# Designs tried in a protein design chat: VH-VL binders against Rho GTPase-activating protein gacF (gacF). Part 5

Target 1, 176 residues: Rho GTPase-activating protein gacF (gacF), of Dictyostelium discoideum (Social amoeba) (q8ssn9r234to409)
Amino acid sequence: EPISQSTEDYTDIPRIIKMSVEYLFEKCLLVPGIFRESANAMELQRLSQLFEKGGDIDLSEYTDPHCIGGLLKLYFREKPIPIFPYDLHKRIYSVLNEEDSNIKVKSLLESGLGKGQFLILRYLFELLNAVSINCNVNFMNYQNLAICFAPSLIQSFDLSCYDVIERLIENYHSIF

## First folded at step 17 (VH-VL)

Design K1 (from X6 with heavy chain S30N)
Fold by ESMFold2, look of step 21:
Structure K1 (fold): chain C 176 residues (1-176), chain A 117 residues (1-117), chain B 112 residues (1-112)
Amino acid sequence: as target 1 above (176 residues)
Amino acid sequence: QVQLVQSGGGLVQPGGSLRLSCAASGFTFNNYVMSWVRQAPGKGLEWVSAISGSGRYTHYADSVKGRFTISRDNSKNTVNLQMNSLRAEDTAVYYCARHGDWYFDYWGQGTLVTVSS
Amino acid sequence: DVVMTQSPLSLPVTLGQPASISCRSSQSLLHSEGYTYLDWYVQKPGQSPQLLIYKGSNRASGVPDRISGSGSGTDFTLRISRVEAEDVGVYYCMQALQWPYTFGQGTKLEIK
């Protein structure tokens, strides 16, 4: 039943993703420890359930960036099948140190992901890249963000996951 | 073709230090996660530590955290294990191993570490 | 930690007869994408361990057809359909679902 419970397909950007990413772009690029600091568990679950109901939700005056950061990670962690396939990350890993590696990584993403998966990841990694650009203020560089996100995106603790996600954050503009 | 050649073992007193080295050849070394796995005399296998291809990401067994440090030099194709504050229970043959996906597809020849008074 | 329990720990077998080794994990080793985080290794006398079976049932290169892995979730079996002299050694299962990776205690297979 995991797929039957989803109201969204990978071909669309889910509203929880779109609204969370927009909020984080607008308000949180300079927030210290964004994505690393823990969210309040009760509030996180409350927001997750509100998004599942699909009603009108307005984050314009929401004041807890760590809860929105946590919500984004929770969404990916709870997917019945990871947004980022394990085998795709291993294929990317095998080319990370080759000549023209970013071109090869881009090609692997385009051929290895469905359109919806690609769009969601492009939107997410644009945000993560922007956060890392501001790391002198928010203290979240490419490596810190990879530690925070790789287990949620790939649903694996294999160490190769971190090297792959780090590359996608750091080289967003060349890869996506 | 794939070879993992180990060195650096020996006899040391409790509280002492040793550094193990594993020299790799026959593959693109920095594309692979590497581990150390140990086997106490007459006992089974125990995973010790792992390091990502870049060297920036590591994990350790609880029994060695804070005492052992895994590192790699991708320009020399080596993975190393610095072992400090050694205890009698660290006595083992230590193997370096290359990861396939997660499983260990190639193993070094083993290096004996003996911690004894 | 995920606890891996092998049975039997000692396995004397007659040449040409089948052998089976059981491995049980304290939690399911099935990943959300359907992978099984269970691998088997053999350590032959005087040698380093070597991979036999990965991802539950896939034979490593050079492993003969008479050696197979099966099982699901928490219960796994290594089978040798006809034991040969070259099969002597200690067999280990290992889980790689989560850190730390953990091994079973080992099963020593000997010819009787």
Scores: ipSAE 0.711, ipTM 0.871, lowest interface PAE 1.2, mean pLDDT 91
Fold by ESMFold2, look of step 17:
Structure K1 (fold): chain C 176 residues (1-176), chain A 117 residues (1-117), chain B 112 residues (1-112)
Amino acid sequence: as target 1 above (176 residues)
Amino acid sequence: QVQLVQSGGGLVQPGGSLRLSCAASGFTFNNYVMSWVRQAPGKGLEWVSAISGSGRYTHYADSVKGRFTISRDNSKNTVNLQMNSLRAEDTAVYYCARHGDWYFDYWGQGTLVTVSS
Amino acid sequence: DVVMTQSPLSLPVTLGQPASISCRSSQSLLHSEGYTYLDWYVQKPGQSPQLLIYKGSNRASGVPDRISGSGSGTDFTLRISRVEAEDVGVYYCMQALQWPYTFGQGTKLEIK
């Protein structure tokens, strides 16, 4: 489903994102290698198909945490238009080393994203920040998470993408 | 005015080491991805390595991986290429280049590295 | 690796006449948000390479209107509508879709 451009409410977030992020928050903050380790390809395909159909889905008993992490990344990677615009990340990149950089980054996100994009990213980065805080157990610091997520969110391999996503994970509370 | 000024080339024996340096001025250096690109005598261009503005993210061509290390010192506005275990095939003019978005919008003057016994 | 193939490799041209250089990629360079990850450079005799065209068709600063880039997802053309003496050099296309970035073999443009 298309990402909403106009929402302040999590109920407008695509179901696949809402359910995946909730599951990952509930079950996976301490899972070693979350987002880095691969999942069973058949299970990933099965879950993707279930979300496309729109039926009732219960993730609790039938899913590998790495499958849910993979599903979330796959969702962003396959969007025709990236959730995180390339030009926006370049504008953010240009201010990363300035005085009050986090205030400037916050302002750029608020002006450069539709409300639905902002809501989805805030929700995602809250999760990624929480994962990074537990890196002593899960071995996924904010740099590792940036490597895992930047190509999916921006749909680019430009090295500036990693510096930008890293900042958003580490400084979630100042930026979002 | 954007300037990239290179140093550190020369003649070296196979198995030796050299360190190339590229000094940047006229722009906010740590906001830019930087690359090294080389050109063997009479040949075309080959990308060698890139480094993000923070210095924390890098990529290397397979032909140099494990032997070359790109680094930067943002306090001195320099990008460097440490070249170890040099081979005759590494003989080339080495250019540092600044990235615009992904393309190389400014290039250094080039530094010749000759690896010969 | 994305393979970039240029033709011709040698291009003698009469002053004032048009010139075209072809570049083909082994996969589409049109990607997210409609960006084309294809750039063109020229290396004039004794000089460093210099950006001419970025993102498929955008002229770099100081590049005259007589030099243009066009192309589809895998087939690209650099065109010089009227060749001048200062156009002598070797022209390279480069893809930046994926690491490693890769160049075409180069096209040497010479005045007949």
Scores: ipSAE 0.817, ipTM 0.909, lowest interface PAE 0.7, mean pLDDT 91
Fold by OpenDDE, look of step 17:
Structure K1 (fold): chain C 176 residues (1-176), chain A 117 residues (1-117), chain B 112 residues (1-112)
Amino acid sequence: as target 1 above (176 residues)
Amino acid sequence: QVQLVQSGGGLVQPGGSLRLSCAASGFTFNNYVMSWVRQAPGKGLEWVSAISGSGRYTHYADSVKGRFTISRDNSKNTVNLQMNSLRAEDTAVYYCARHGDWYFDYWGQGTLVTVSS
Amino acid sequence: DVVMTQSPLSLPVTLGQPASISCRSSQSLLHSEGYTYLDWYVQKPGQSPQLLIYKGSNRASGVPDRISGSGSGTDFTLRISRVEAEDVGVYYCMQALQWPYTFGQGTKLEIK
């Protein structure tokens, strides 16, 4: 279950992220290949448009977990500017193997991200960490999840991006 | 001072194997992505393979996929290229290179690999 | 794959005169954050390649002011304001926007 957040913090997260993450936390932590399996393209587009137009959406009875996982990835990929700045990822990468790296990484995230960005990423990585904990069932370990999300979050294919995202997922509790 | 010193290579018959090694010094090795780039005799440069700092993520050119394996030993500050099923077209000088950012900021001295019957 | 096309492939230049090399990519090399994923390298005779320009217009350490990179999108230019003997070599542009990284054919700069 997601960690309780302040009303202010929760309200700053876009509706599409809130609903998707909540759904995934509740119903999809044990789904094999979650975030890796391809979604129905038409359904993904339909949901994306529905959220974009501010339509009434209820995911409580929704039955396609891969579509919701895809929707979450799509959101980040379609942002005109990546939610995770490339320069920030490079700074994190440079301290990744230092002593007390988790503390340093946390400091870099807090100082390098806007409040909204930080809250969104914290919420996302909470989910990804929870998914990874169940990798024996869903087959989505730190590496697999990093492969799925790093390109969308940082919008770069530099291999260092995967190391950074993997570490953030693995050490979520120590970093966020 | 950043240094990349290469070893290995030589003459091999088609279908044979070679292992290249690149020893790094002067920087925190595991904080950098490393690549191999090759140059056929009298030809241009061709990217071959890349490996992340952790060694867990790799990329290969289509021309070497399934035959070449890039690896690294961060405890020894080395990046390696295992080349199997070598072909005549693999004949080239191979360079190891450090990813500074989006670019190769430092290069090894090169190692000649000759594949010939 | 992104195709990189250089011109000319051979560039004879008189000492003290300017030189210009063109590089075109088959697709835009502009990143969403405004970065240009285009680099220039030079390989001097008998030496390893070395970085000359990174991210389109940034000179690498030790590169003289007479050498500059410019361009955007799909069209890029390397300029040498006054060619010196030490500039002899083969120049390569490279894109790093996506895998695989790809190089231009190379431009051989020689002194007339």
Scores: ipSAE 0.877, ipTM 0.933, lowest interface PAE 0.5, mean pLDDT 94
Fold by ESMFold2, fold request of step 23:
Structure K1 (fold): chain C 176 residues (1-176), chain A 117 residues (1-117), chain B 112 residues (1-112)
Amino acid sequence: as target 1 above (176 residues)
Amino acid sequence: QVQLVQSGGGLVQPGGSLRLSCAASGFTFNNYVMSWVRQAPGKGLEWVSAISGSGRYTHYADSVKGRFTISRDNSKNTVNLQMNSLRAEDTAVYYCARHGDWYFDYWGQGTLVTVSS
Amino acid sequence: DVVMTQSPLSLPVTLGQPASISCRSSQSLLHSEGYTYLDWYVQKPGQSPQLLIYKGSNRASGVPDRISGSGSGTDFTLRISRVEAEDVGVYYCMQALQWPYTFGQGTKLEIK
């Protein structure tokens, strides 16, 4: 069964991630330019600080999808250590063109990530895959999404990062 | 053994075009990011462009954007640099280079491009 | 763009004596996971550049242990403990923190 329909796997995900991904999945799959379009910087910092303080937060009537998309990217960019380890992405890169590459990538993710990292990434990539499936409406294909997210997830601009993140978005169902 | 063999180059008038090629052997070519790096006569090294293993992701130095196009043919193990609207300032020895993680672990032999009347 | 500044630009050295080359970046080259985006290359007379040091301090294959890299953040040093005739060439530092990758101006090492 689809991972998006099982909430048990997301029990201990940071609430900023859980709430942002839920909002984006529920309301934003058809939004043109999602993750590419700019967020208002002051509003973005306001929301980021609100989540950091741990207050009561309700996004059900929030109206700016680009700010929520920006919030998600900012969270990953600001982590002291990237959610996606640099050396793991290089190991994945080395197998991308091998026979049974998706099986090998899945194995590398499972052995190379802590459980919390894996759950966060699985939840995120489920969303990114769903966005990419609707690219005829939102104009965000696998490649555009990889450009938007790879630098935040790995905290690196190496071109190998983009090929890796693209594969994870495109082949989400085989890999996660 | 890793080998990068370059071809192309030569003398071209300003505004002209030239295509450089770099043939790779001794490694799984499509697993590697490739770059072009140039060196003007008597000067230092300048990175020009890079292309991902898939060929779908590229970067360019500002000095060549819109004029140069990097590409690769993974079936022939070649990386290419199409240079259009050439200027005297583009005169240099051009090297293809393979990336390790980010650093350039193997370099081609270089080819001279001269842009002059 | 990250600016890389080398000194000295010309380095005449007596055989058997030590040499040091400094490289300074306009931004920290330390990645959050502890990697250093600073590499060193040498271009020997009539040759293509070749990798000497990667990730700040790791020697490339075939590089003798008399050649070392050190430093962190924005200040880096390449050291040759005993200069030999084959060390003649131009030495470049390069940053790979972000695009475009940029080189220092080069340091020409010559035997006096």
Scores: ipSAE 0.720, ipTM 0.877, lowest interface PAE 1.2, mean pLDDT 91

Design K1 (from X6 with heavy chain S30N)
Fold by OpenDDE, fold request of step 23:
Structure K1 (fold): chain C 176 residues (1-176), chain A 117 residues (1-117), chain B 112 residues (1-112)
Amino acid sequence: as target 1 above (176 residues)
Amino acid sequence: QVQLVQSGGGLVQPGGSLRLSCAASGFTFNNYVMSWVRQAPGKGLEWVSAISGSGRYTHYADSVKGRFTISRDNSKNTVNLQMNSLRAEDTAVYYCARHGDWYFDYWGQGTLVTVSS
Amino acid sequence: DVVMTQSPLSLPVTLGQPASISCRSSQSLLHSEGYTYLDWYVQKPGQSPQLLIYKGSNRASGVPDRISGSGSGTDFTLRISRVEAEDVGVYYCMQALQWPYTFGQGTKLEIK
């Protein structure tokens, strides 16, 4: 089950993630408070149902970036099992401050995640890293983004989750 | 051997301030979440505050929000609790504790804080 | 907040006899991956609290086999098969599912 990072293949990523991430990359990197601002609950439900039913969805003219950000968080939160295993984040946390930590973290991710999990997380953290680069405009730095996503990804409220997720966002290029 | 040694505390008037400190040794300090837990005289345990290994993420009990500040200095292996606007109901023995996981596996010896006129 | 309820609050026990403490949570302490966010602590007279059981049923280092934790969901039990003099103290359950962490009221174990 170990994964090699030799290829950037996103073909097996769920449609809801692909479309949401693509929309966010194209239109939302400079949106103030992206992922932090609350989305309309009814709209989130509507979108979620559309994706579940496999309907034809067009986000090209969609005008509410916070709903798409919310939809992405909702997807991870509603998974019956977290996409980021709790034990894996603990193992990462234990080596977070060691020498060559990025190499160690990379190895742990590759050995601890399934192919599908790894691809989804890599794509997500690529987006989050891109968002963080523009924190001077969107006000979403590593910490703010970690606060938004750590509970949904790991489905835990342990404070160590935030340190781990923050590091993965910050050092995305070295880890993934 | 893991050790948590506390200092600070004492007697203070209502509205006053105190600073508690907990010095850690015997483990890689910045790889552990730390908490403060207090116990009023003759009462049970109450979680007060927690701080992540990096020090950038914190949580507080509602009873102390806006008045207490948890911090840590990883270069000195210390976790601190700054207590401002102290009230009589803050009177308690305060413990620092290490998060082994989602449990407190090591505790300090405790520090008495008395808020009285 | 998650409310933790212990029973009994006072537990007088004869030496050599078994003891049992119940802890109930207002909501399930089960993680989606099967983990249990319930710990047991004991505070002996004049001492700091110390960990007894973590994650529902795991004995901390140095804890004798006569002490055990069981339960799942919202109902948990700490058992001492044969109470010894050194077991005197106040026992607490704690949930770590969500902030704030919350403790039970405590159970005072005394020797008759």
Scores: ipSAE 0.924, ipTM 0.957, lowest interface PAE 0.4, mean pLDDT 95
Fold by ESMFold2, fold request of step 23:
Structure K1 (fold): chain C 176 residues (1-176), chain A 117 residues (1-117), chain B 112 residues (1-112)
Amino acid sequence: as target 1 above (176 residues)
Amino acid sequence: QVQLVQSGGGLVQPGGSLRLSCAASGFTFNNYVMSWVRQAPGKGLEWVSAISGSGRYTHYADSVKGRFTISRDNSKNTVNLQMNSLRAEDTAVYYCARHGDWYFDYWGQGTLVTVSS
Amino acid sequence: DVVMTQSPLSLPVTLGQPASISCRSSQSLLHSEGYTYLDWYVQKPGQSPQLLIYKGSNRASGVPDRISGSGSGTDFTLRISRVEAEDVGVYYCMQALQWPYTFGQGTKLEIK
């Protein structure tokens, strides 16, 4: 498991997230266009419904990383309340250009997120950071990833969302 | 006091170019999304383009994509609109506007652009 | 694009009487956390537009209590409880649910 060395307990992370992120860590870091390329719509819907029902799921032999990448985005897009609160992103936005901004961003995340939200986002952003580090092979830098994920995480198209998500991907290790 | 002071504009032939500028003061410029909004003579308002505080994220109305470029210089507190391949339908008063969250809480005084042969 | 439809387009009103302007969007403007992506602007003669109401019902700074916004989802109303001479202008609703932001056609309010 790519993040098994973390000392933080991931037991509160939904199975769909844990399994998808683990698969993507193992298979996707070098996949061209991951999160940008479209998934087969029928297969995406099938997997989404399978996870929703809580069925017996084994991804060890699954061969389509773009479908798993799409599944992850769909999970966040379909939440009735966004995993990343709109007001929190505006507060973070207001400090992005200040000295020691990453310390201030970290503090805002810690005070503005519930424990479960924080754990899910930490797990996701670890993956996104790792993808961005390999952008010379996969062509997905932190700006591309912010474009792909910000609307799903915050459920908003405000341009400030992209600046915020970009910072969290690029500076994962300082912020989370 | 928030101020948005515009400059540029004027008369240009079809196919020509103009650059509009908007100088901001009285707030931390880098923290705000900025937009251009235009109003053709006797007509309503049309959003044209927007740029994030960092300058890295932009959006354009379909009518101007590929012809207009929004940019900002955060060291000078300016937002600019480079308008190329101008057409008669681009004739309008152009306003720069500051976003609150998404809404436009402050507007510049407007700059007339006339595209005519 | 989200289509914004205002009515009426022309609104002559007697001083001291109420006025209402309707705005309908082609899609719900409600954010999942309860924010409404609907704002109102007025453009007084010879001036730039100025914000009146944001997020459906919040008055911008300096806007008197006699001007209010209401509605939800797809149907919105700007109400002036008692029209004064200073209210003359063109009123626009705008959606910010998605790019491009789009305005209604405008409602010209004038004193009879």
Scores: ipSAE 0.694, ipTM 0.869, lowest interface PAE 1.3, mean pLDDT 91
Fold by OpenDDE, look of step 21:
Structure K1 (fold): chain C 176 residues (1-176), chain A 117 residues (1-117), chain B 112 residues (1-112)
Amino acid sequence: as target 1 above (176 residues)
Amino acid sequence: QVQLVQSGGGLVQPGGSLRLSCAASGFTFNNYVMSWVRQAPGKGLEWVSAISGSGRYTHYADSVKGRFTISRDNSKNTVNLQMNSLRAEDTAVYYCARHGDWYFDYWGQGTLVTVSS
Amino acid sequence: DVVMTQSPLSLPVTLGQPASISCRSSQSLLHSEGYTYLDWYVQKPGQSPQLLIYKGSNRASGVPDRISGSGSGTDFTLRISRVEAEDVGVYYCMQALQWPYTFGQGTKLEIK
């Protein structure tokens, strides 16, 4: 559950992800530039340390949505191994334009990810899809969100990563 | 057989514009990232621009940002480079290249662009 | 930007003798998943560049086994065990860890 721990052996969604995603779902779906705006570095570090120590954290009255968005990105970026393996990305990319691609992508995700990894990604993409639905207000469409998260999830700057992540956000309901 | 066939280029004055094209065959085109790489006369290689399979994501070298535009037409299996506000230092042979993964596994034959008054 | 530095820049070699080219990066090219994003290319006279080695040590299709890539982190080497006439050209290392992709200066291999 520590931020620095690999997600390969996870069997559930970590507390930091649950709390962050819940906060973002409840309070941040209409926030302009959510996930794109820079967070205060000191505050981000403070929050990160609080979760690492396993202390009692309450985000119910928290007022800086960009810090929570930043914390979520930081979690994936700071993993020693990416939660979304590059090999899996390549396999998904190879079928992205085929017939019944959503079914194929779903199968690849389920077979290529551990239980905890799949649950985390499903929860994340549910949030990202919800954010994208409100893109007229928050200005965060599929592409903008893919730009924000693809490097953190896959830990690669290959441009194909953005295509894959964008598709997963857009077709969340069909894939997950 | 994978093939990349380039067209366009030529001589242009400073401030002018040119369009390069690269026609791909022998593979599923929209499943590959494409790049342009250039080589000034007697010099080394310089990456110029890249475009994702969908065409929605692009990247540019700082030296060409704001002046060059990479695009692709997946229905025609082509990648293009629109070059505006050309400078003398843009004079080079330009290559289109396919991304295997991170590497360039296939290259076009090259197109000479000469910017001179 | 990641700076790639090759040495030597000129490499005269006698036919049948071995050749070695060094490439150094200004930062580690090791990915979190263990991949090394360093490639080698050769541009033969009058031709387009062509891939020789990808991800540090993998030979591209059609590349003879007398050509090999090695190294890790920031130091890499391309080796040719027995130089042949067809090996004449300019060799480039390239990093693909981050944008922009950057090349070394090139090493010109010639026959003595």
Scores: ipSAE 0.883, ipTM 0.944, lowest interface PAE 0.5, mean pLDDT 95
Fold by OpenDDE, look of step 18:
Structure K1 (fold): chain C 176 residues (1-176), chain A 117 residues (1-117), chain B 112 residues (1-112)
Amino acid sequence: as target 1 above (176 residues)
Amino acid sequence: QVQLVQSGGGLVQPGGSLRLSCAASGFTFNNYVMSWVRQAPGKGLEWVSAISGSGRYTHYADSVKGRFTISRDNSKNTVNLQMNSLRAEDTAVYYCARHGDWYFDYWGQGTLVTVSS
Amino acid sequence: DVVMTQSPLSLPVTLGQPASISCRSSQSLLHSEGYTYLDWYVQKPGQSPQLLIYKGSNRASGVPDRISGSGSGTDFTLRISRVEAEDVGVYYCMQALQWPYTFGQGTKLEIK
């Protein structure tokens, strides 16, 4: 279940992320294989271009959840620089198993990320946590979601990336 | 100091199985990705398999996929390689190695695996 | 898979003279954040491989300054300014850009 969100907390989040995450929160938490199932490539490209051009977009009646999930992943993957810095992920990884790790990880995120990056990631991980809560229906647990997003967020295939992202999803409420 | 001490290996018939083990010390074991790398006699190095610190994420070379299984026991600071359906071309010295970042900063002493009739 | 090609494969060198090994990758090893996914290792006779250079140009701990790595994109070079007897061994470049990690063929450095 999504937590109450203030508009002020997410004012600097790009439109494509806001609309995608809102749609996914509202309609896709129980969708089997959300973020894992492949999206239609043509539709994904169409939506991507639509957002890029700043067109009028209404997802209220949109019926393909996998395209929206794919759109969200695509956004992060296509960034010239990853939203989650590799060095930050390494620092987090080094404290992941320490006492009070959640507090340490929170501190690292807040000090290592720009305000915009932090807000976007907080918003994303809120969604991923909500999706994981319903893993008995959608089959997307912490591990599956980490597999889907770690390469796009960190733009690295280092196996430590998955451990870090999984931990952030699992402990979202304690870290963010 | 960081140490990687290997055990297991030996001579086995084609189709047989062996289990390699690597015991780590001198560092926080579960904070590091571990790999196995092998070297056939008189040949170069070949990456075989990798496992994340948690043990929940793994990768395999195509040459061993479906036959080899990498695992780790963080309570014992060990990484293991279960090798099934062994072939002659699997004959090699096998090394365990620690991922410092995406590079291998420490290596075990190596273990010889010989697959022969 | 990324193919790594080393040259030469055999490198006889006179003591005190410089040595150079080339490594070429089939695709760029540059990461979006500016890191280079190229490492150098040496395997001395009867020993395990050991790290020499990581991320293209960084010396590992204990590696003397007479050994250096350079290059970018797809072309890399390991240089030894003054070869010593202890430098005898097989040198490998490795890419860690993507799975599977792949090594060059190895370059055997020997003293003439």
Scores: ipSAE 0.886, ipTM 0.934, lowest interface PAE 0.5, mean pLDDT 94

